# Ledger of designs, part 24: VHH binders against Probable tRNA-dihydrouridine synthase (dus)

Target 1, 316 residues: Probable tRNA-dihydrouridine synthase (dus), of Aquifex aeolicus (o67533)
Amino acid sequence: MNFKKGEVILAPMASYTHSAFRRLCRRLGADRTYTELISAVGVLRNGIPMKLAYFTEEERPIHIQVFGSNPEEIAQASVVIAKELKPDFIDINFGCSVPKVLRNKAAGYMLQCPPLMGEVVKETVEALKPYGIPVSAKIRLGFEKDEVERIVEELQKAGVSLIAIHARTAKQGFSGKALWHRIKEAKKVASVPIIGSGDVKSWRDIERMFEETECDGVMVGRAALSNPWIFKEFKEKRDIEVGLKERMDFILEELSMMTEYMSREKACAEIKSQIVQILKGVPNSRELKTYIVHAENCKELVKRIEEAKERELLYA
Key: E = the ipSAE of ESMFold2; O = the ipSAE of OpenDDE; V2 = 0.75 times the mean of E and O plus 0.25 times the DockQ between their complexes.

## First folded at step 8 (VHH; framework vhh_8fcz_2)

Design v6 (from u4 with F108Y; at its last look DockQ between E and O 0.15; V2 from the best seeds 0.00; counts 0 for: pae E 13.2 > 2, placed apart)
Fold by ESMFold2, look of step 8:
Structure v6 (fold): chain B 316 residues (1-316), chain A 121 residues (1-121)
Amino acid sequence: as target 1 above (316 residues)
Amino acid sequence: QVQLVESGGGLVQPGGSLRLSCAASGFTFSDTWMNWVRQPPGKGLEWVSGISESGGSTTYAKSVEGRFTIIRDNDKKMVYLQMTSLKTEDTAVYYCAKDSSGLTEPWYDYEGQGTQVTVSS
């Protein structure tokens, strides 16, 4: 129950929301963070993937997010994670249940079967009782058909403690618009906190989501990649202009933190996607982005980032 | 460069046995979970078995449990699949697969050409 009404949350985003990025967003005002998706089958067969699961106390409250298709596997993987890492929540991602083979990509399979979602939560809740760790769920409105009220009822009955709802169906992906009014309808049947998600692009959208849906928290996804300062903007109720130097300092600090849980060379390779994202907020950055991300090694990458900071000073 | 070379397949009667081998190179083998995956004729890939870095933990698909045994030898950088009580449903191309660290589905990365197992009377 440590969830506080009014929280603004950093959404889990594969490849982006590793420990370093979560810490920086916490420092900028995010109230709660989630790890990237972790395969339950992967945990059981290969052990906990520390590149995905690593977190520090600064990132609490932290949800470690697990996905899978088999209730017993998800519950067992959750116990392994809970015993070793002691997160504040185990979160179950109810996106697509993919086959065991990589060539068969699948969309939100479990959303087609709310009773199975309930079974997953029930087994995980029971398995985690000895560790005192609650279970949260991240869902969409349904697979193709919107069934969000039914899904919420199934998960509550199963013992879920908190539900985040992206207000699109799995079939929509990111197409169309997020249907915020469906979050409000989900709140009407909910007896647990509801976090609203989908199409939150600015701090003003965070306010609108709270007002229109009466949700208990708001989750920010891709907008946080180009503007991690959105959390501070919401806390301060104003736009914050962030120049190239501050954006590059963010990247350098993120890179430094990443070396706590991966090699520096791997961190330098992986941070390039975040560099691309954070430069979206810089006018006329196309050539700069290309220059920085084409660095062949860490030393060159850092050199080019430092050069970018100097270029901003020349335009002062 | 990662290389996985499968061998040991062939034609066998139902109820027969085969032992598949996979020679690995180009990565730190002893730090990597290894898997067998198969592709039946006209079907997609299906996971068969996995073995932990040390060989201390093994896992099996329900359809092969009790009939197949996965084994590894870290000194020789080899993984094996001992198959017994073979059925016509086991007919497939078998691939050795390593854990693809950094993917959300780390189990399903294979590099080799596979080895054909055909179970037929």
Scores: ipSAE 0.000, ipTM 0.148, lowest interface PAE 13.2, mean pLDDT 84
Fold by OpenDDE, look of step 8:
Structure v6 (fold): chain B 316 residues (1-316), chain A 121 residues (1-121)
Amino acid sequence: as target 1 above (316 residues)
Amino acid sequence: QVQLVESGGGLVQPGGSLRLSCAASGFTFSDTWMNWVRQPPGKGLEWVSGISESGGSTTYAKSVEGRFTIIRDNDKKMVYLQMTSLKTEDTAVYYCAKDSSGLTEPWYDYEGQGTQVTVSS
């Protein structure tokens, strides 16, 4: 299995962790990446959504993340993906708590039935044997009730190779505090590597999670959006001050990379959400954010980003 | 101006075989994932099978897996569904459909009139 203890991983995040962002995070020190969530049924009926699944070698090792409600469908979709894209892992999502997904009895909904989760993993593992692609799972502590040990054991029996644990219940969503000690308890019953996630906000939190939970990897989500340099900070064990100019350069680079797999116009539209995130790390940037994201077209957007860069230079 | 024209349906006995055809035009066929869907009497539309752009990947509903085979010819812009071991529950109007929805939407673009498949003793 291609996993090393101590890895710091970029978490999958819908609408954010596309190829360009993943690549940039890899360059900054992320050890592993995940695609956005891909519907198994979508794959079976409409083909692989390449907007979501597109990746480069630079992004490896990469997990293509799949979700569904039916073990057979998930397995079949995984085979399609494995055959066509040859990722390093197929990752089964058992953690998404978005209402739309839950209504379809998929992802986090399945946490209510660990045996079914096991069945999904078992079927997928078996189906992927010819391709030599291991299966990972991303889970929460449970749907409503915390049953993380039971879940981990069930998945292991089914042949999972790696488990990422978001230390919240599905019902909890992103509210409240992640329970890191539950990751530690899960680790005690785990024979496969455990990736911890939840409330990792700084490179120091990464260290702390390793220490407190003894997890084998740490997944960084929202903190990476506002500070993708968190990976570098962790590697160098120091705070890195990133100014507006550097952040805007990051965005421009991301935008450029996005055009490899989508139109410039679409990229400009989508990058705005990332601009909002990355500016969270810049004090008093509310007006600037508003100014930039309200650009009417791609040309104007780039212009405003460039202006932002110059602004910093004037005050430096 | 997408056109999908299905043919090959008919009346067959249980255990019989039938081959459906779909002629596609009005879009870049070779770049499109294609599907067969069916609508049983009194029921909603259900997905039957899918095939990748190149034809290298095929998928099937559990209910038809092992019995149906989907094939495509990109040169002819044709999609086929070879049905074997037909069952009474396979009775439906069959449609050829391309993807027309987002990742999470069970929507298919089927412009054709479909072809009736009736399995009865």
Scores: ipSAE 0.017, ipTM 0.334, lowest interface PAE 7.2, mean pLDDT 91
ESMFold2 (binder alone), look of step 8: mean pLDDT 81; pTM 0.821

## First folded at step 9 (VHH; framework vhh_8fcz_2)

Design w1 (from v3 with S52D E53P; at its last look DockQ between E and O 0.10; V2 from the best seeds 0.00; counts 0 for: pae O 10.8 > 2, placed apart)
Fold by ESMFold2, look of step 9:
Structure w1 (fold): chain B 316 residues (1-316), chain A 121 residues (1-121)
Amino acid sequence: as target 1 above (316 residues)
Amino acid sequence: QVQLVESGGGLVQPGGSLRLSCAASGFTFSDTWMNWVRQPPGKGLEWVSGIDPSGGSTTYAKSVEGRFTIIRDNDKKMVYLQMTSLKTEDTAVYYCAKDSSGLTQPWFDYEGQGTQVTVSS
């Protein structure tokens, strides 16, 4: 396991943390990245979904994240991925609480039964030993009731190598406050590295989480969507103001990279959500946002992004 | 309104056979992957088998491969699971599921009450 204390990590986020975004965040100082979550049954039935699993060497250390409802399915899918793609880790998602995932009794649903989480990890660890690829887990504090210490104990007994903790329960989703002191309590019982996550909104929050929880790494989620420069800000210990032109250049480069693993038409459709996110850091951007994302095709989308850059040049 | 109705379960001895049926309505059946999933007593859901819209591609969980066969009839909007060489470990409630439309990964929509399969001597 090549984990260094003090790492700042890009969190896995469905629909957002594809290869292009991960590479750009790595260039901005993220120390480690995770793919979007991949359905174990999807792998077993349809093969590896390369649009989700695609990564380049620049993205290492990379965790390929899987989820499922059944220990044997997760382990089998993990072997398929490990043999073909040789990631640095297979990560198991125990935190997603999106309604469709929960209806499939997967991911965050399993927080209701820590021994089952242990079974998943144990079976996956055993299946991956011949390939030398360790298993990490991303969890929440519990499903409805906080059981984080018990969960950590079950996972480390099962052979997990690294645990990322979002300091909320599955029932909270993103409501309420992340309870950072619970990460500190989890760290006290842990014999493996602990990555803290939840409500990290600025580079100063990264410092605070290290100080308050004594965690071994800090994971940045939603804040990285509107401010990918947060990683550079932490490395340089300063605020970095990024104007409209640089944000649009980021989007244009991301779009170009996305075509390596999806069609240009699909990339243009999907980049719109990223455009919405990155423009949150631009004052008075509501009308611009609407103008850009309502483009009828790729050519018009790129044209409108270029027009936005011209406005930055005139009015900085 | 999507409707999936399972039938054909029952009590059977180890080594026996059963055929499960699923009647589907309320969606474009011929465009949709269909699946069987099961829930053993006290456990979570397990995926058992899937069949693509044309019926030309079938997939099976390792635990049932060679023993179970998934079949579909697009004209009648039916999917079947032919089970042979049944084991006590196959005891479960079996559900018919369709893939959710519009998603980049398959998600299984379960609508029916399922059908109980019990394998015991």
Scores: ipSAE 0.276, ipTM 0.715, lowest interface PAE 4.6, mean pLDDT 90
Fold by OpenDDE, look of step 9:
Structure w1 (fold): chain B 316 residues (1-316), chain A 121 residues (1-121)
Amino acid sequence: as target 1 above (316 residues)
Amino acid sequence: QVQLVESGGGLVQPGGSLRLSCAASGFTFSDTWMNWVRQPPGKGLEWVSGIDPSGGSTTYAKSVEGRFTIIRDNDKKMVYLQMTSLKTEDTAVYYCAKDSSGLTQPWFDYEGQGTQVTVSS
């Protein structure tokens, strides 16, 4: 197992944590990355979705995250992925609470039946033995009822090597406050490393989570979108003031990297969502945001981003 | 009530093209990730393509990548699927499906009756 205590991990986030963004976060001090959620059934039916699964060595250690409703399918898909892409981990998602996923009895739905979760992990672990790839799990506290200790114990029995815990129930989604003390309780019964997650908004929160929960790692999600420097801030134990220019440079670099695995025009279209996120850290940027994201093509988008950089130079 | 009405299917020869349309109503279309899914004969539902609310970001199943194009018109509340270089394995009932979560996965609920696409010599 390649996990080291004290790691700060970039959380998987749909539509954001593609290869380029993961790379940049690694450069800023993220210790580990996860792919976006990949359907096991999708892999078996249509092959590996490389838009989601593509990664570079710079992103390692990397977890390819898989979800499904059938233990056999999940295991089979994991083998396909392991054989072809050789990630550091296959991660089983038991935490996604998106309605359509739940309706298909997948991911967070399985939190209702810890034995089933165990079966999934057990089959996957067994299937991946020839490849030497360990299995991790991303979980919540439970579906509706908090039973995180039971879940952790079940997964450990099944052979899981690492567990990330989002300190909310599936029914809570992202509402309410994450219950960090439950991570602490989970840690007490855990024989494998525990990654804590939920309501981590600053580098200070990362420190606080380590201290309060005694978790082995901390996963940062949404805060990293608006402030990917959070990883550096944690490493250096200081606030880092990042201006508009640096943020735009980040975007341009990300865009450049994206063109390694997609068309330029597609990259330009997709990067707009990240532009919205990263500008959250810039005061009075609403008009600028609107101006940039309404670019009609890639050339115009880049031009407007460059203009934004210059704007800071003129008014700073 | 959510309504999705698919059209544009038909019989076409291999290598041919079709354009599917989906008319959406009963929800905030401009804020919703839209998808096409299909069900081949004797097989389960499979995801084909997705498009974000703005229409700027698109995704495709590996099997259709480079051949299919998804487009949306938020003013008209329409989603389209331009299919080119059609293959016999593309034969299926095609459905338009919404995804409020924005997650592009081959697991979707669909509301329409679908439109039949048959690719045959």
Scores: ipSAE 0.008, ipTM 0.251, lowest interface PAE 10.8, mean pLDDT 91
ESMFold2 (binder alone), look of step 9: mean pLDDT 82; pTM 0.832

Design w2 (from v3 with S52D E53P L103H; at its last look DockQ between E and O 0.01; V2 from the best seeds 0.00; counts 0 for: pae O 7.9 > 2, off the site)
Fold by ESMFold2, look of step 9:
Structure w2 (fold): chain B 316 residues (1-316), chain A 121 residues (1-121)
Amino acid sequence: as target 1 above (316 residues)
Amino acid sequence: QVQLVESGGGLVQPGGSLRLSCAASGFTFSDTWMNWVRQPPGKGLEWVSGIDPSGGSTTYAKSVEGRFTIIRDNDKKMVYLQMTSLKTEDTAVYYCAKDSSGHTQPWFDYEGQGTQVTVSS
């Protein structure tokens, strides 16, 4: 099993944790990364979506994250991925797709269906045994009601090798506070490594989560989008001041790497969301953000990023 | 408003045939992947088949490959599922589904009531 106690992990985040961003976070000290979520039916119907599944060796250990609600579909898609790409883990993002719920737009999280979660893991673990690739799971505390101990017990009985827990219910979304004590309670019933997640905003929060929950690893989500240096800060046990120039250099390098697996035009369109995120760490950046992201094309986008770098050098 | 109306289900003997129909409206049908999804008794939803916007690419779950054929008619905004060599395991409520708008991967939108297929002696 490829997991060391004390790891600090980049969380999977749709639209953000593509290969380029994962590689840059690895270089900044992230110990483990996850792809964005990949549809099991999408794999079965269209083949592996390489834009989402692409990774390089420096991203290992890598989890390729799959979502769906049907055990056989998830297991079959996982085999397709495992045979072709040989990731370190197949990770299952849990959601529950029932027609009545979808028709009322209530929710699609499988957390309402713990026995189905167990079936998914069991079928996937069995299907992957010939390939030697373990299954991990990323969950929340429950759908509306906190059932985390029951969920952990179901998943480990089903053969899961690693569980990451975001300490909120699915219904909370990102509202309220992450209930870290629930991670500690989940750890008490776990016989597999537990990664804690939720409201980790600084390197000091990483230390606090290890101390308060006794979890085996800490996962950083949204904070890494505005501050990918959080991994280096934790390794060096200090705050790191990162100015506008360095943030823009990060974006330019990310953009260049994105063209390895998508068109230049697509990369320039998609990087705008990351630009918004990374500028949150820059005081008084509202006008600058607007200026940069309203560029008419990729050449203009790069030009405006370079101009932003010069503004900081002039003021420094 | 998206509408998907399934029909053509019924009771049939093992080895028999049925053709399901789905009438679609309220979205750009000719740009959209269409799917059949089913829910067997006591089980969750499972994907059965999909067809690309042009009708040139069709895909099938392993359990139905070689027995079911998905067809679309963009002029009439219809999707069909021609089922042959039916087995008792094919008993389910069948739903027509479209890929969700704005997603790079299929998320299924299910809007209809479905149509019951029962395969028994």
Scores: ipSAE 0.219, ipTM 0.683, lowest interface PAE 5.0, mean pLDDT 87
Fold by OpenDDE, look of step 9:
Structure w2 (fold): chain B 316 residues (1-316), chain A 121 residues (1-121)
Amino acid sequence: as target 1 above (316 residues)
Amino acid sequence: QVQLVESGGGLVQPGGSLRLSCAASGFTFSDTWMNWVRQPPGKGLEWVSGIDPSGGSTTYAKSVEGRFTIIRDNDKKMVYLQMTSLKTEDTAVYYCAKDSSGHTQPWFDYEGQGTQVTVSS
């Protein structure tokens, strides 16, 4: 599916942006989704990890995100994914700065060598031609030194179709302020659509990023975890007050959907992190958060979530 | 201990009928709202039908309304689901679930192993 200017995209986030969450965000107005990072080597050795790669039609257009250190392996893994799952895009991650990933000379590590990034994209693009699946890239401004223009130019030469830019260096991680003006500069040299990301905290920030950077799309990350309604807020250009009940209903729905691709027990374990995030939007919810996430089992967890719903009704 | 034991599933052709049964024990059955839920292949749990403690009120998912009927026998502590005009999309593992709150939820804590229903030509 072709990219449309003005899209608001759900950012890939490890441990959060699984199928259920992506679907719910799509329902709330996200225009595009990305999977969590999938190891190219892992795909080749063990097959496609369906927990990470599983998606429904509702989540389209969807980018399956792949990372690695070897251009050939990344291309081969991408072909495997393309054949079996037929995503809208294969996305190459050049931005992850997790130490384990960097030690393996993958993802954000590759920002140190734009020519290598180009080679990865070139080989992947060529390999995916028979399948008609375009390649996108998620990048940062650089590894340590900002060289985003050079990187963008290299990727374009290699045949990339779309670039998402997190306006930080890999060394910065998530610290400091994202440099939105660098997205603007990248856009000036880009012949492909540019998605801006970094420090988008509200629907107003989304508007501001479009205005200040002239990017073609905006990617929302952490803000969507605590407020997945941000997409609806943007579309409707208004603040939406979401109460505890509605937030808990969101969690229950997400939990139910998670059972499509994992066990109930595992879902209950993993959803706790999302509960923590979504409760950030509820005033004086610290005790409630602690109470819910300390449930001993899935049954107790659901019970406590339901109790939380009732609590709001009692105070209404 | 709460026990719910589902039975009655099987292989059936489209348009066919099946009757599922659930045997309940370990709780006050006559005071409990009972439900059927199902999990289709590659899908999450979805609510199918509910019945109030007295059996006087029943509810159905839109996808099964008019085709499925939920019944309960409080003397026998049984819940039934009569399924008619079965479709391929009805293929799922079916579970009986209790709801002490007496309301429909998208998530249920079922106790049983479920019964497999497969609708295929």
Scores: ipSAE 0.014, ipTM 0.358, lowest interface PAE 7.9, mean pLDDT 92
ESMFold2 (binder alone), look of step 9: mean pLDDT 82; pTM 0.839

Design w3 (from v3 with S101P; at its last look DockQ between E and O 0.76; V2 from the best seeds 0.00; counts 0 for: pae E 5.3 > 2)
Fold by ESMFold2, look of step 9:
Structure w3 (fold): chain B 316 residues (1-316), chain A 121 residues (1-121)
Amino acid sequence: as target 1 above (316 residues)
Amino acid sequence: QVQLVESGGGLVQPGGSLRLSCAASGFTFSDTWMNWVRQPPGKGLEWVSGISESGGSTTYAKSVEGRFTIIRDNDKKMVYLQMTSLKTEDTAVYYCAKDSPGLTQPWFDYEGQGTQVTVSS
């Protein structure tokens, strides 16, 4: 088993946690990363989507995350991925509850039926035994009603090796507050490592979650998009002020890495959402954000990013 | 708006054959991947097969490969599932589904009541 107590983990986030972003977070101190979620039927019908599944050795330990509505489909897709890419884990997403996912009775929808979740894990664990690749799961407290203890029991009996818990129900989405004490209660019934997640917004929140829940690891989600340095802040136990130049350097390096698995034009289009996120940490950045993201092409985008760096060197 | 009307189900013995039909309307059929999905009694959804816009590419779940054939007729806006060598585990409600527009991974819009297939001695 390749998990160390005390890890701080970058959460999987669709559209954001592609290879380049994961590598940069690893360099900043993230101990473990996950791919974006990958459709099991997509793998079976169209083959492995390499844009989503691509990773480098620097990103290990890496979980390739799969979702679906059917145990056999998820297990079969997991075998295809495991044979070709040899990740450290196959992770099963039981947490995503966006409308289209729920309409297809996938991922977070299955929180309504813990025995089905167990069946998914059991079939996947059995299918992966010849390859020596363990199965992890990412869950919420339940669908509408909190059933986290029962869910943990079903998953560990099925052979799961590690569980990440976002301490909200699927129905909550991101409303209300994450109920960290429920992670502690889940830990009491667990015989496998538990990663806590939900409302971790600062390095101090990472410390607080370890202390309050006794979880084995802490997962950082959206806060890492605007502040990837949160991992370094936790390692060094201090706030780190990151200026405009360093944020733009992060973006330029991310963009360069993205061209390893997508066209430069596509990378330039997709990086704009990251630029918006990382500029949230820069005061009075509204005009700068608009200027940069309205670039007409990739050359202009890079030029405008470089101009922003120069302005910091001269004025700030 | 979107309508998918399944038909052709019934009771058949193991080893038998059936052909399912799906009549489609309310969307640009010739620009859309079409699929069959099924729901066995008391179980979740299971993808069965898919067919590309032109019919040039077909895909199948391993459990039905070699036994089922998906076909489309873009002029009539129909999709079919020819089922042979039927097994008791093929018992399910079968739904015709289209891919959702604008998505890069397959998502199924199934709109009809489905058609029941029962394979029993």
Scores: ipSAE 0.165, ipTM 0.652, lowest interface PAE 5.3, mean pLDDT 90
Fold by OpenDDE, look of step 9:
Structure w3 (fold): chain B 316 residues (1-316), chain A 121 residues (1-121)
Amino acid sequence: as target 1 above (316 residues)
Amino acid sequence: QVQLVESGGGLVQPGGSLRLSCAASGFTFSDTWMNWVRQPPGKGLEWVSGISESGGSTTYAKSVEGRFTIIRDNDKKMVYLQMTSLKTEDTAVYYCAKDSPGLTQPWFDYEGQGTQVTVSS
């Protein structure tokens, strides 16, 4: 296994952590990346969705994240992915709590039945043996009831190699406070590396999580969207002031990279959500945000982003 | 209101056959990819088969490939699943499900109560 204690990982986030963003975060010091959630059924029915699964060597080590509700189909889909794309890990998502996912009895829904989770992992591990690809899992504390120790133990028995724990229940979603002490308790019963996640908002929080929970890795999610430099901040143990120009340069670079695996127009449409996120770190940027995201086409979008860069130079 | 009403389930011996039916209403049926999914005892939903809007393309889970056939009638707004060579592991509640938008991946809307299929000697 190629996991090293002390890693800071970019969390998978739907609609955000595509290849371009992952690459940029790796350049800024992220030690590991995850793809967005990929439906096992989707893979089996339609083939690998390359928009979601596309990655470069720069993004390694990379986990391709798969979700589903049936052990067999998850294992089968994982084999398809492993054979074709040869990721460093196949990651099974047991944490997504989006209503449509839960309605399909997938991902976080499965937290209700740890034995079934174990079956999924066991079958996947077995299926992937010929390919030498380990299996990781991303979990929450439980569905409604916290039973993280039980879950961890079940997954370990099944042959999981790495576990990421979001310190909330599925029912909580992203509400409330993440319970870091539960990560610590999970770590006590774990024989595999544990990645902690939840409410990591700064490089200092990363340090605190390591200290308080004794986890082996820390996963950063939403904080990385508004501040992808958080990884560099952690590596250098200092706050980094990132101005508007640098943030816009980041966006332009991301947009450029996105065109490697999608159309320019589509990239321009999708990057708007990232623009909203990255501008959260810029004071009084509401009007600028609105101005940029309301661009009618890609040309106009790029123009407005460039204008934003100039604005800092002239009015900073 | 989207409605999907399944029927045709029952008790059958291994090696037997059943034909499931699904009546759809409340949405543009001919523009929607349709699916059969099933829930085995103690497990989550398992995708079984899918059929394109026109019926020109069909796909199957490996576990049922060669044994099951999905068909649709857009005029009648019906989806069918012909099941042959049934096995005990095919025992499940079967649901008709339409594709729903979501991250360009298949998500299933199933509104019906499903139909029970039990394969037992």
Scores: ipSAE 0.569, ipTM 0.835, lowest interface PAE 0.8, mean pLDDT 94
ESMFold2 (binder alone), look of step 9: mean pLDDT 81; pTM 0.821

